VH-VL binders against q0atu2. Designs and how they scored, part 10

Target 1, 119 residues: q0atu2
Amino acid sequence: MLDKKARIRTSREYRNVFEKGKRLSGRFLIIYYVENALDNNRFGFITNKKIGMAVIRNRIKRQLRAIVREYQGQVKNKHDIVLVARAGIGKSSFEGMEKDYIAIMKKAGLFARNANKID

## First folded at step 1 (VH-VL)

Design b8 (framework fv_dusigitumab)
Fold by OpenDDE, second read of step 2:
Structure b8 (fold): chain C 119 residues (1-119), chain A 122 residues (1-122), chain B 111 residues (1-111)
Amino acid sequence: as target 1 above (119 residues)
Amino acid sequence: QVQLVQSGAEVKKPGASVKVSCKASGYTFTSYDINWVRQATGQGLEWMGWMNPDSGNTGYAQKFQGRVTMTRNTSISTAYMELSSLRSEDTAVYYCAKGYEVYDTSGYFDYWGQGTTVTVSS
Amino acid sequence: QSVLTQPPSVSAAPGQKVTISCSGSSSNIGDNYVSWYQQLPGTAPKLLIYDNDKRPSGIPDRFSGSKSGTSATLGITGLQTGDEADYYCGTWDSSLSAEYVFGGGTKLTVL
C-alpha cells in the first residue's frame, strides 16, 4: 500500500484538490491535480456506485493504488493527485488501467523529466 | 454503412505467430473500440480483448495475456491482432467486432467482421 | 465451462414463442448490461439485443430481452424458420479482470 504520508485522507484535502486543481480526463480515469506545499506527493482515490458493487469498487481501488505505487517514484514531486474512476473502468483490464494512467499523467506533464521510459 | 473487413485465412505451424487485420469503414474509426473474439469449430465465442483506436490502449483477456497484441493504423482505419506461440488449440475463426462509443458503459459489439480462419497444424 | 450458462438447445414450431435463459453471477450479469448475439449457420455473430432489452435498428420487435438479478432472458415470438441459429448472451465480468464473457450458446431449432 501507499505510505500514509502519500495519501489524501480528509474531505478538506479532497475538496482542495477539486476546487483548486486541474482536471484531465482519460478513458477510465479522471485526475485532479494541484501543487501542494509538501515535499511529497499525495494520492487520493474515488470510486462511485456507477462502477459497480462495493466489492468491485474496492478491487478497482486496490488496482489503482498498485498502479500509482508502481510509478510514484517517477511523478513530479509536490503534487496532490486525485484519481476518480470512471464508470467504464469496470470494463478495463489492469493493463488497460495502467496504460490509461500513464497516458493521462504524461498528458498532464506530471512525470519527471528524468523518469525512466514509461510505456 | 458500417463494415469490418478482415484479412484472409491463415495456416500456421505450432510456435509461429499470426497477424490478422480488420479494416473498418462507414464510421469514425477512432471513436469506437475494436474487440477481438474467436470461435473454435463447433464451439462458442471467446472474447480476447479490446483496443482503443484513438489511444492504442488495450485490455486483454488473462488467457491471452503475454501472447496477444492488438494494434491499429489509424491512417487506414485498420486494426490488427497478433497471436504468438500458436498452438493447435488456437485453431479457430477470429472476429473483429466494433464496440460502442468510447467511454460508453454498455460495451456491446454492434458490428462484426466476416471472420478469419486460422489453422494451426504441424 | 462458460462463465455464463445457457441451455445447449431449444426448439419450437414456427409461430411459437421460445425463451433462452442466461444465468451468471453478481460480478457479470448482476452488475453489467447484457447483450445477445445471433449467429446464423456459417456467418459472423450479429447483435440482437443490447443493454438488457434494447433492439438495434433492423431487429424485429418479436425479439426481446430482459434481465433480473443475475439472469437474463431472450424471448422470440412468432418463430420463423430463419431464426434457426445459435444465440449467445454476453456481458462484462469484473471478477475476471474486467473481461467480456459469453454464454456457451444455445442452438435454436425450428421444427
Scores: ipSAE 0.009, ipTM 0.642, lowest interface PAE 8.2, mean pLDDT 90
Fold by ESMFold2-Fast, scan of step 1:
Structure b8 (fold): chain C 119 residues (1-119), chain A 122 residues (1-122), chain B 111 residues (1-111)
Amino acid sequence: as target 1 above (119 residues)
Amino acid sequence: QVQLVQSGAEVKKPGASVKVSCKASGYTFTSYDINWVRQATGQGLEWMGWMNPDSGNTGYAQKFQGRVTMTRNTSISTAYMELSSLRSEDTAVYYCAKGYEVYDTSGYFDYWGQGTTVTVSS
Amino acid sequence: QSVLTQPPSVSAAPGQKVTISCSGSSSNIGDNYVSWYQQLPGTAPKLLIYDNDKRPSGIPDRFSGSKSGTSATLGITGLQTGDEADYYCGTWDSSLSAEYVFGGGTKLTVL
């Protein structure tokens, strides 16, 4: 689970990321990201109804949070990052989502150089 | 009942600026983005940008970046679009349109103003 | 030049069916919801279809939308003279500086 302070919680905070941030799309994910004035990173998650039924959207959101937790230590500090699931994500495996996340974060320059995942 | 009411027609000379207003009613003004769309005479719709009335933040189409400014006055629920350095090619009808909330990837404009005709004449 | 491609015109007789295509790319239609707008002569555009296939209240069910891959289609059945208008598709383009993009418009003539 991500700590409360590591989550984007309000509509105003999400809007700030969308309005001021950069966007990068992967195969299953889009990220919007902007540097913040805090001492920590914050993450937001959006799973649109077009992805599938509520049970599928909830599963995907939980899996994305798990991936973000696993790689949290590799993310450059002081960023707000919103993950938006693309329509095709419902057919992806956990491993497929994980690989897409890593690829997007590397392309965005948000992973610390030479960082490796914990396991 | 949602309404967007725009200011009246303008005639401007090349090099001038024009500022169009859009007064919103019937919904919470600060909860939905305002978008601006123009239509040159005999041409199609062209998106110019969005403005968040809660934050004041904006996003402009690359074509208009540096010439357009979108603002609002929340006390009177009114959005503004100012276009500078006018050319004859800017002769168009300018529309404001109510956008959607950030939390959905839906992209649609459910209510539109009646349009403001701007004529740039030499 | 429009980012999304529509036929410039279509025509059909009253009571017939017409379809209007809208072609884009993976960064716009492929990635995002598509909307359709009707513009009667001398009026502001009106939302006809949103989220690919949904109708706002007050839009009759003879108007329908669909999306497949990087293309979208507007269908109109039981064509009426009051349907003569310009029709535009629209969607977000998910390029690095997200912009809303419209098709070039299709003029529907009821003959």
Scores: ipSAE 0.007, ipTM 0.576, lowest interface PAE 10.6, mean pLDDT 85

Design b9 (framework fv_dusigitumab)
Fold by OpenDDE, second read of step 2:
Structure b9 (fold): chain C 119 residues (1-119), chain A 121 residues (1-121), chain B 111 residues (1-111)
Amino acid sequence: as target 1 above (119 residues)
Amino acid sequence: QVQLVQSGAEVKKPGASVKVSCKASGYTFTSYDINWVRQATGQGLEWMGWMNPDSGNTGYAQKFQGRVTMTRNTSISTAYMELSSLRSEDTAVYYCARDSGYEFTYEFDYWGQGTTVTVSS
Amino acid sequence: QSVLTQPPSVSAAPGQKVTISCSGSSSNIGDNYVSWYQQLPGTAPKLLIYDNDKRPSGIPDRFSGSKSGTSATLGITGLQTGDEADYYCGTWDSSLSAEYVFGGGTKLTVL
């Protein structure tokens, strides 16, 4: 599980990312990202009802957290990053979701140059 | 109605650069990604990359990485695709296409009329 | 050559049904929604099918799409002369840094 300090938790924090951050769309994910004044990254996760039933939404959120946790050490520091799940993600495999995350993060230039296991 | 109008045909020599424009109208320009797709004569479609008009962020196909630059001017709702170090095999019709914006999809619902780029000595 | 494989050509008489196949892999068709594009001679492509089986407004129900596993199929019933065109399947491939990939295209000839 992500450390508390690594999570975006308040509506204000989310709004800040949406208003000041950059938006980048992937196949299954949309990320909003902005530089923060901290020494660590914070992640937020958004799923909506269009993804499916609450059980599905919760599953997707767990999967996204798992993916983010796996690669968090390779992400450039000082960023607030919000992951918005697109409706199609409910029909994707975990591997597809992971690949999409990697791809979109690469497009955003958020992985460190020395990052491994991101191909 | 949604329209994408591209610039006119280009004739270039090998090694030169070409910059194609795509003017969008009929919708909020910054709300949809613009894709570029080319098609060599008698050949199939080839995706080149995407550009987000709001942030300016881009993603290029590996094949064109380092040689293509996608930009935009939001004040005139125009997207640009510049391809450098042109080769004869770059001769093709180049299309801009809007992301459909459907929640499940990331496909291209509106296309420009295409811009013919000819690369020859 | 193309990441997605289509038959190079299909043909049928007016009023008949034709199907165009599109085969890929788990990283593209397997994990992603498939779209189909129609390209009439000398024109830009037009979105024909999205989300595997959905039609944009204005597309007649003679056109249908389906997906199973790593393959997709475009169906055209009540074939008309105006349907003569090139048809391309397309989808995103996460293994290629989320690149969009097209099939090689299928030339449909109405006999």
Scores: ipSAE 0.012, ipTM 0.662, lowest interface PAE 8.8, mean pLDDT 90
Fold by ESMFold2-Fast, scan of step 1:
Structure b9 (fold): chain C 119 residues (1-119), chain A 121 residues (1-121), chain B 111 residues (1-111)
Amino acid sequence: as target 1 above (119 residues)
Amino acid sequence: QVQLVQSGAEVKKPGASVKVSCKASGYTFTSYDINWVRQATGQGLEWMGWMNPDSGNTGYAQKFQGRVTMTRNTSISTAYMELSSLRSEDTAVYYCARDSGYEFTYEFDYWGQGTTVTVSS
Amino acid sequence: QSVLTQPPSVSAAPGQKVTISCSGSSSNIGDNYVSWYQQLPGTAPKLLIYDNDKRPSGIPDRFSGSKSGTSATLGITGLQTGDEADYYCGTWDSSLSAEYVFGGGTKLTVL
């Protein structure tokens, strides 16, 4: 489980990321992301109600939190990032979700080693 | 500020197809799903399907599978619902409605004004 | 076809309180959040309640929602003539092909 301070918790905060953030789609995941004014990263995890049973959606959220925790040290500081599970994620392996997460975060320039230099 | 504006009334013969449009404004079109819901005269609401305007992915109610197609044109922020092989029972008001589909957010928070489709000889 | 069961009608006088029930199953109301929609005659539906018990901006606190198990309830206090409308509950059904399902609707008459 991620630390409480690293989690997006309110509907208002989720809406802020959706409205002001950038969007990138992967195979199983969509991320929305925006810079925040805090000193840390925050992550949100959303499953679309169209995915299916609550037990499946809860398993997916749990697995995504574990993946994010494993790679949190590689993420550029000061971002709010929301992970949205796509419908097909229910058929993915854990390793498939992990690979998709890494690919999309690199494409977004959110992993420190894959970031273009600014300034 | 958020608006969904639908195309005008249609009169069709049995066996024809109808394509209803829904033009979105006041928000980022690709960030919210569009759903289609119909209502026959004096009857209740019936969900037809959803369309993700970013990916183009869709999900249709079993009843309409094979007859309905939901698409979009992102350059003009417009969603479409095409219903083929029309029958008299398809006479209804057709609504588009915005939905995030996610926890912690609105479901069908904005609706189009409706498009009346009449199927008769 | 209504997957969710609502009473067909309810009536009360101005100033009174009414409740409208919505009954489903574990795969719909049991697993998912419930929304309520108000439809005034000749108009499109309007979102009244979302996430079981939350009100969109502009909806007065006379309207409330709740959920227990496989049932949901819409409460309306301080009834006004302008509340005459059809009310629909709705939720996702989490069975194999996830679909949105509506209740059959309840006609509210304010005497």
Scores: ipSAE 0.093, ipTM 0.705, lowest interface PAE 4.3, mean pLDDT 87

Design c0 (framework fv_firastotug)
Fold by ESMFold2-Fast, scan of step 1:
Structure c0 (fold): chain C 119 residues (1-119), chain A 122 residues (1-122), chain B 108 residues (1-108)
Amino acid sequence: as target 1 above (119 residues)
Amino acid sequence: EVQLVESGGGLVQPGGSLRLSCAASGYSISSGYYWSWIRQAPGKGLEWLARIYHSGSTYYSTSLKSRLTISRDNSKNTLYLQLNSLRAEDTAVYYCARDEYDWYSEGYFDVWGQGTLVTVSS
Amino acid sequence: DIQLTQSPSSLSASVGDRVTITCRASQSVSSSYLAWYQQKPGKAPKLLIYDASSRATGIPSRFSGSGSGTDFTLTISSLQPEDFATYYCQQYGSSPYTFGQGTKVEIK
């Protein structure tokens, strides 16, 4: 579970990321991201009805939080990042979601270059 | 700093119509939020009525959708609720409120107006 | 539509008491999208808790929320004079948004 200060929680904070941020699409994920004026990163998560039943959406959300937590030390500091699950993510494995997350974060330039290589 | 101020309440006859206004200040109503109308009958609980999205999409309570129209005027930074075919049970304080900004799900209400009383009688 | 039932409908308490209010949904609330509001006479509701357990900005730590699925709880750990009010739960996991009937917390 992510620390409370590392979570985007208010409608105002989500709006800021969507309006001012950049967008990048992966296989199962879309991220919206923007630099913040804080000393830490914050993450938000969105799962829509196209993904499937509530039990599937809740599983996906929990798994995405777990992935983000695992790799939080490799994310460049001072960013607000919103993860939006695409239709089809419900058929993905945990490993599939993890690989997509890593790929999209590297493509966005949000993973540190040399120091934080991922196996 | 966001403030919402409702107006347009008062005494209305059964079968009549009402148009309520909600003037927003400190924030643009066109800026990515959902905006809702919620009512509360005297001594009773809260009832959600309608929502409008920044794109202009509207959503309504199933029981009231044929009698409700939610709208906005971005140039006046104002939200509206039109309610037709009024009945005694429409007597309530009517609130406008800002919903969570979430493109794919329902929201909670973080900013509320003061409310305006509508009385439907005689 | 998801119906929310609060228990109790009213309670009497003293300053310093721990107060627990429950909200039960007729169907599972998706993603724990449930909020709690406080309303004082003649005033608009005030957001206390969202996403079942997240405290809204400026809300004292004595207010906490918990629960998932169909069972949710609001707890006030040590009731203060300003906490005598009516409390409402609200789900936003599915349309239409629905509210509980309210729980009135009165001075004993």
Scores: ipSAE 0.000, ipTM 0.519, lowest interface PAE 13.7, mean pLDDT 82

Design c1 (framework fv_firastotug)
Fold by ESMFold2-Fast, scan of step 1:
Structure c1 (fold): chain C 119 residues (1-119), chain A 122 residues (1-122), chain B 108 residues (1-108)
Amino acid sequence: as target 1 above (119 residues)
Amino acid sequence: EVQLVESGGGLVQPGGSLRLSCAASGYSISSGYYWSWIRQAPGKGLEWLARIYHSGSTYYSTSLKSRLTISRDNSKNTLYLQLNSLRAEDTAVYYCAREDYYDSSEYYFDYWGQGTLVTVSS
Amino acid sequence: DIQLTQSPSSLSASVGDRVTITCRASQSVSSSYLAWYQQKPGKAPKLLIYDASSRATGIPSRFSGSGSGTDFTLTISSLQPEDFATYYCQQYGSSPYTFGQGTKVEIK
């Protein structure tokens, strides 16, 4: 579980990320992200009805929150990040979602760690 | 510098179980990389066996999934592979390898251990 | 599973030669997620190329990769004495990961 402090909760906070943030698309996920004025990261999750019925959307939300929680220590501080599930995510495995999340976060420059090659 | 050292190989009897270890140094296995086991039978090509993620999620080769268990011990910085119901065709050099995934949702192997030879024979 | 077939299975070459090895996939490899490895006798494989065309750190510029979909190539523009080895392609576009059967590059 993500702590309440690490969650985007209000519609105003979501609108701020969508309007002022940068956008990056992955295979199953889109992220919107913006630097915040806090000392911690906050995450939001959007699963649209295009993904499928409520039971599928709720499963995906739970799995995405689990993934974000497991990797929260890798994320650079001071960001509000909203994950938007793409229509095809309902057919993805947990592995596929996890891989896509890591790839997007690295590509966005939001991971503090990466696969470093020693020269 | 990442170093991986496999151990647990040697002569093993058919029908038993095989447990290999891969000790990592110069890098923590808990710090956000993926780790795989790959084998190579004498004179043959490479075969991917299993991977484990930072989060503990595991994935297996379809042909071997019922006989494989990949695991890790973060406190010992060690990766394990258990293979059950040993057969002569499991004779191979077993490698552990780190998967790099920067800017990609898929993975390739950037560091390999030296390998440990397992011979299944009576 | 995606099957990878390398050609040729072996070749003989001289120092200074251009060597080309091909890797053909039985199905399209997603996002060109294909790597090339070099293996010398008694040693672990060494990563040369990833994402079909990106050279790994410390790998000489004479090594290059190209291709997409089902057809990929590894080229060594001017073969050096240390390049005599077996070369493997590997796809990571879908699970399970699969390797080609290998191409042995022999002297002369």
Scores: ipSAE 0.000, ipTM 0.503, lowest interface PAE 15.2, mean pLDDT 81

Design c10 (framework fv_firastotug)
Fold by ESMFold2-Fast, scan of step 1:
Structure c10 (fold): chain C 119 residues (1-119), chain A 122 residues (1-122), chain B 108 residues (1-108)
Amino acid sequence: as target 1 above (119 residues)
Amino acid sequence: EVQLVESGGGLVQPGGSLRLSCAASGYSISSGYYWSWIRQAPGKGLEWLARIYHSGSTYYSTSLKSRLTISRDNSKNTLYLQLNSLRAEDTAVYYCARTEYDSYDEWGFDYWGQGTLVTVSS
Amino acid sequence: DIQLTQSPSSLSASVGDRVTITCRASQSVSSSYLAWYQQKPGKAPKLLIYDASSRATGIPSRFSGSGSGTDFTLTISSLQPEDFATYYCQQYGSSPYTFGQGTKVEIK
């Protein structure tokens, strides 16, 4: 999974991203993002009950963490990013979630231009 | 262990003001999501009064907003409530409570103080 | 303001009974931001359920919550002696936050 340094863990940090960050919506995901004063990126994940039962929400959260981990090298440094799963995500394939994540991150300008692992 | 302890209650004159304190221990109020004041008149239900987010944003009960001020002092790890122009209807036990947020959920009021009784009477 | 109405206002029950308490909101509660609390005489309320259906830490499995929109339910599957208390629902989906009037669960 992600190292402790790469996780948003406090309610203060989540609130900062929601209040001061930018918002971008995809098909299955919404991201909130803001530049931080650290040397690294931090990620947060939110799966609401509208997605389904706890077993489904936990699977989605695990899959989202795997996707974020896979592409962490392509993300511009010094950002706090919160991923919020939309209600329809439970019907998506892993590939569908991955493609939506890549599209959103590119549209937000958060993927480094020289990164080549995105294909 | 997380504890919230209210103080500042007691007998208060009608038309006066009161300032309640809520001292937190076992955690830092600067790291929580938001804190609320809730009251309960004798034999009655719960009434939410005000909340303050870690960001400093404040929200108030519609009927009481002109008489209430919620604030905090992070260096003292203490939450405050000031209520002005006291009336007999303000007689109640006053509670402070915290709410936490994580990557799953926004929790309800997961920790409450013991409450402090305020009696408004001549 | 969102008004929360609990049904029933009081009920009498025996140990082992299934108890159901309903909370109806005058407007839709966004994101199912609704909690349930238990209060015993002379004590502060205790969080049972948050986000409509999530059980708080240390709360017995006999307590469960469900619902969304305007209709929410707290169920106690098999009432125990320590469960005789007053129960409150509370919404935190919009300001001001509001509580239901309470439901008193009494010994039959």
Scores: ipSAE 0.000, ipTM 0.532, lowest interface PAE 16.2, mean pLDDT 84

Design c11 (framework fv_firastotug)
Fold by ESMFold2-Fast, scan of step 1:
Structure c11 (fold): chain C 119 residues (1-119), chain A 121 residues (1-121), chain B 108 residues (1-108)
Amino acid sequence: as target 1 above (119 residues)
Amino acid sequence: EVQLVESGGGLVQPGGSLRLSCAASGYSISSGYYWSWIRQAPGKGLEWLARIYHSGSTYYSTSLKSRLTISRDNSKNTLYLQLNSLRAEDTAVYYCARDSEEYYGFDLDYWGQGTLVTVSS
Amino acid sequence: DIQLTQSPSSLSASVGDRVTITCRASQSVSSSYLAWYQQKPGKAPKLLIYDASSRATGIPSRFSGSGSGTDFTLTISSLQPEDFATYYCQQYGSSPYTFGQGTKVEIK
């Protein structure tokens, strides 16, 4: 689970990202993102009814938070980022969601270092 | 169950001001929802006016921003719309509506019955 | 502002007919944040469809929505007597939120 400090907490903050942020779509994910006035990044997660029933939406949310947590060190500082799951995400594997996340964050220019960097 | 009851309409003279109330029942407006005002002139379509989130963030139509104020009183569980410098073109039925569940965008799922405002000398 | 144009502005139909109403946006609607409403004379609008294709609770299955980007449609598969009304599309993908001009569905 992400630290409380790294989560978008209020509907006001979600709306700010949607209305003022840039949008970029991937295969299973859409991100909305905007620079914030804080010292840290914050992430929000949206899983709509079109994805499926609550059990599926809750699983997707948990998996997305795990992916974001894993790659949080590669994200450029001072951004609010909202991940919106697309209807087809329920058919994706965890690896598929992870690959889509990496690809979309790279396209957005939000990775401070290449997620594909060999360790 | 969300119930919304508008009040404050009636005959108003040009140049005057309008203050409409929308009393909510069935749950607290300090919950995680947005709330909107929409109007409809006789025989015309719908026009979105303003939106407020329970935290206080407000949004306005660009053409009416200078004349509109949306507000709320959590203790009375009531939403308000103030419109100044009234013109004949402000004649309309004014609706309040619940505006989207937290995180799911903007859609108007519960509407009040509306209150008629007539601007005439 | 995003302008929404509905076609047709009015139509005449009979019970049992398939009715299609289109809503075209002057710019792409983000995330398919597009809703459809039904309004009967003297009454407040009623939400039918949200997020372009999701039916609101209690709305009959004969109502369906589709589309993305700039082109959206509302379909009533088999028109019932209670469906004679005016229908509005609304986008909420960007501020200010805007409505189409409406489509009146009249009895033939």
Scores: ipSAE 0.000, ipTM 0.494, lowest interface PAE 13.6, mean pLDDT 81

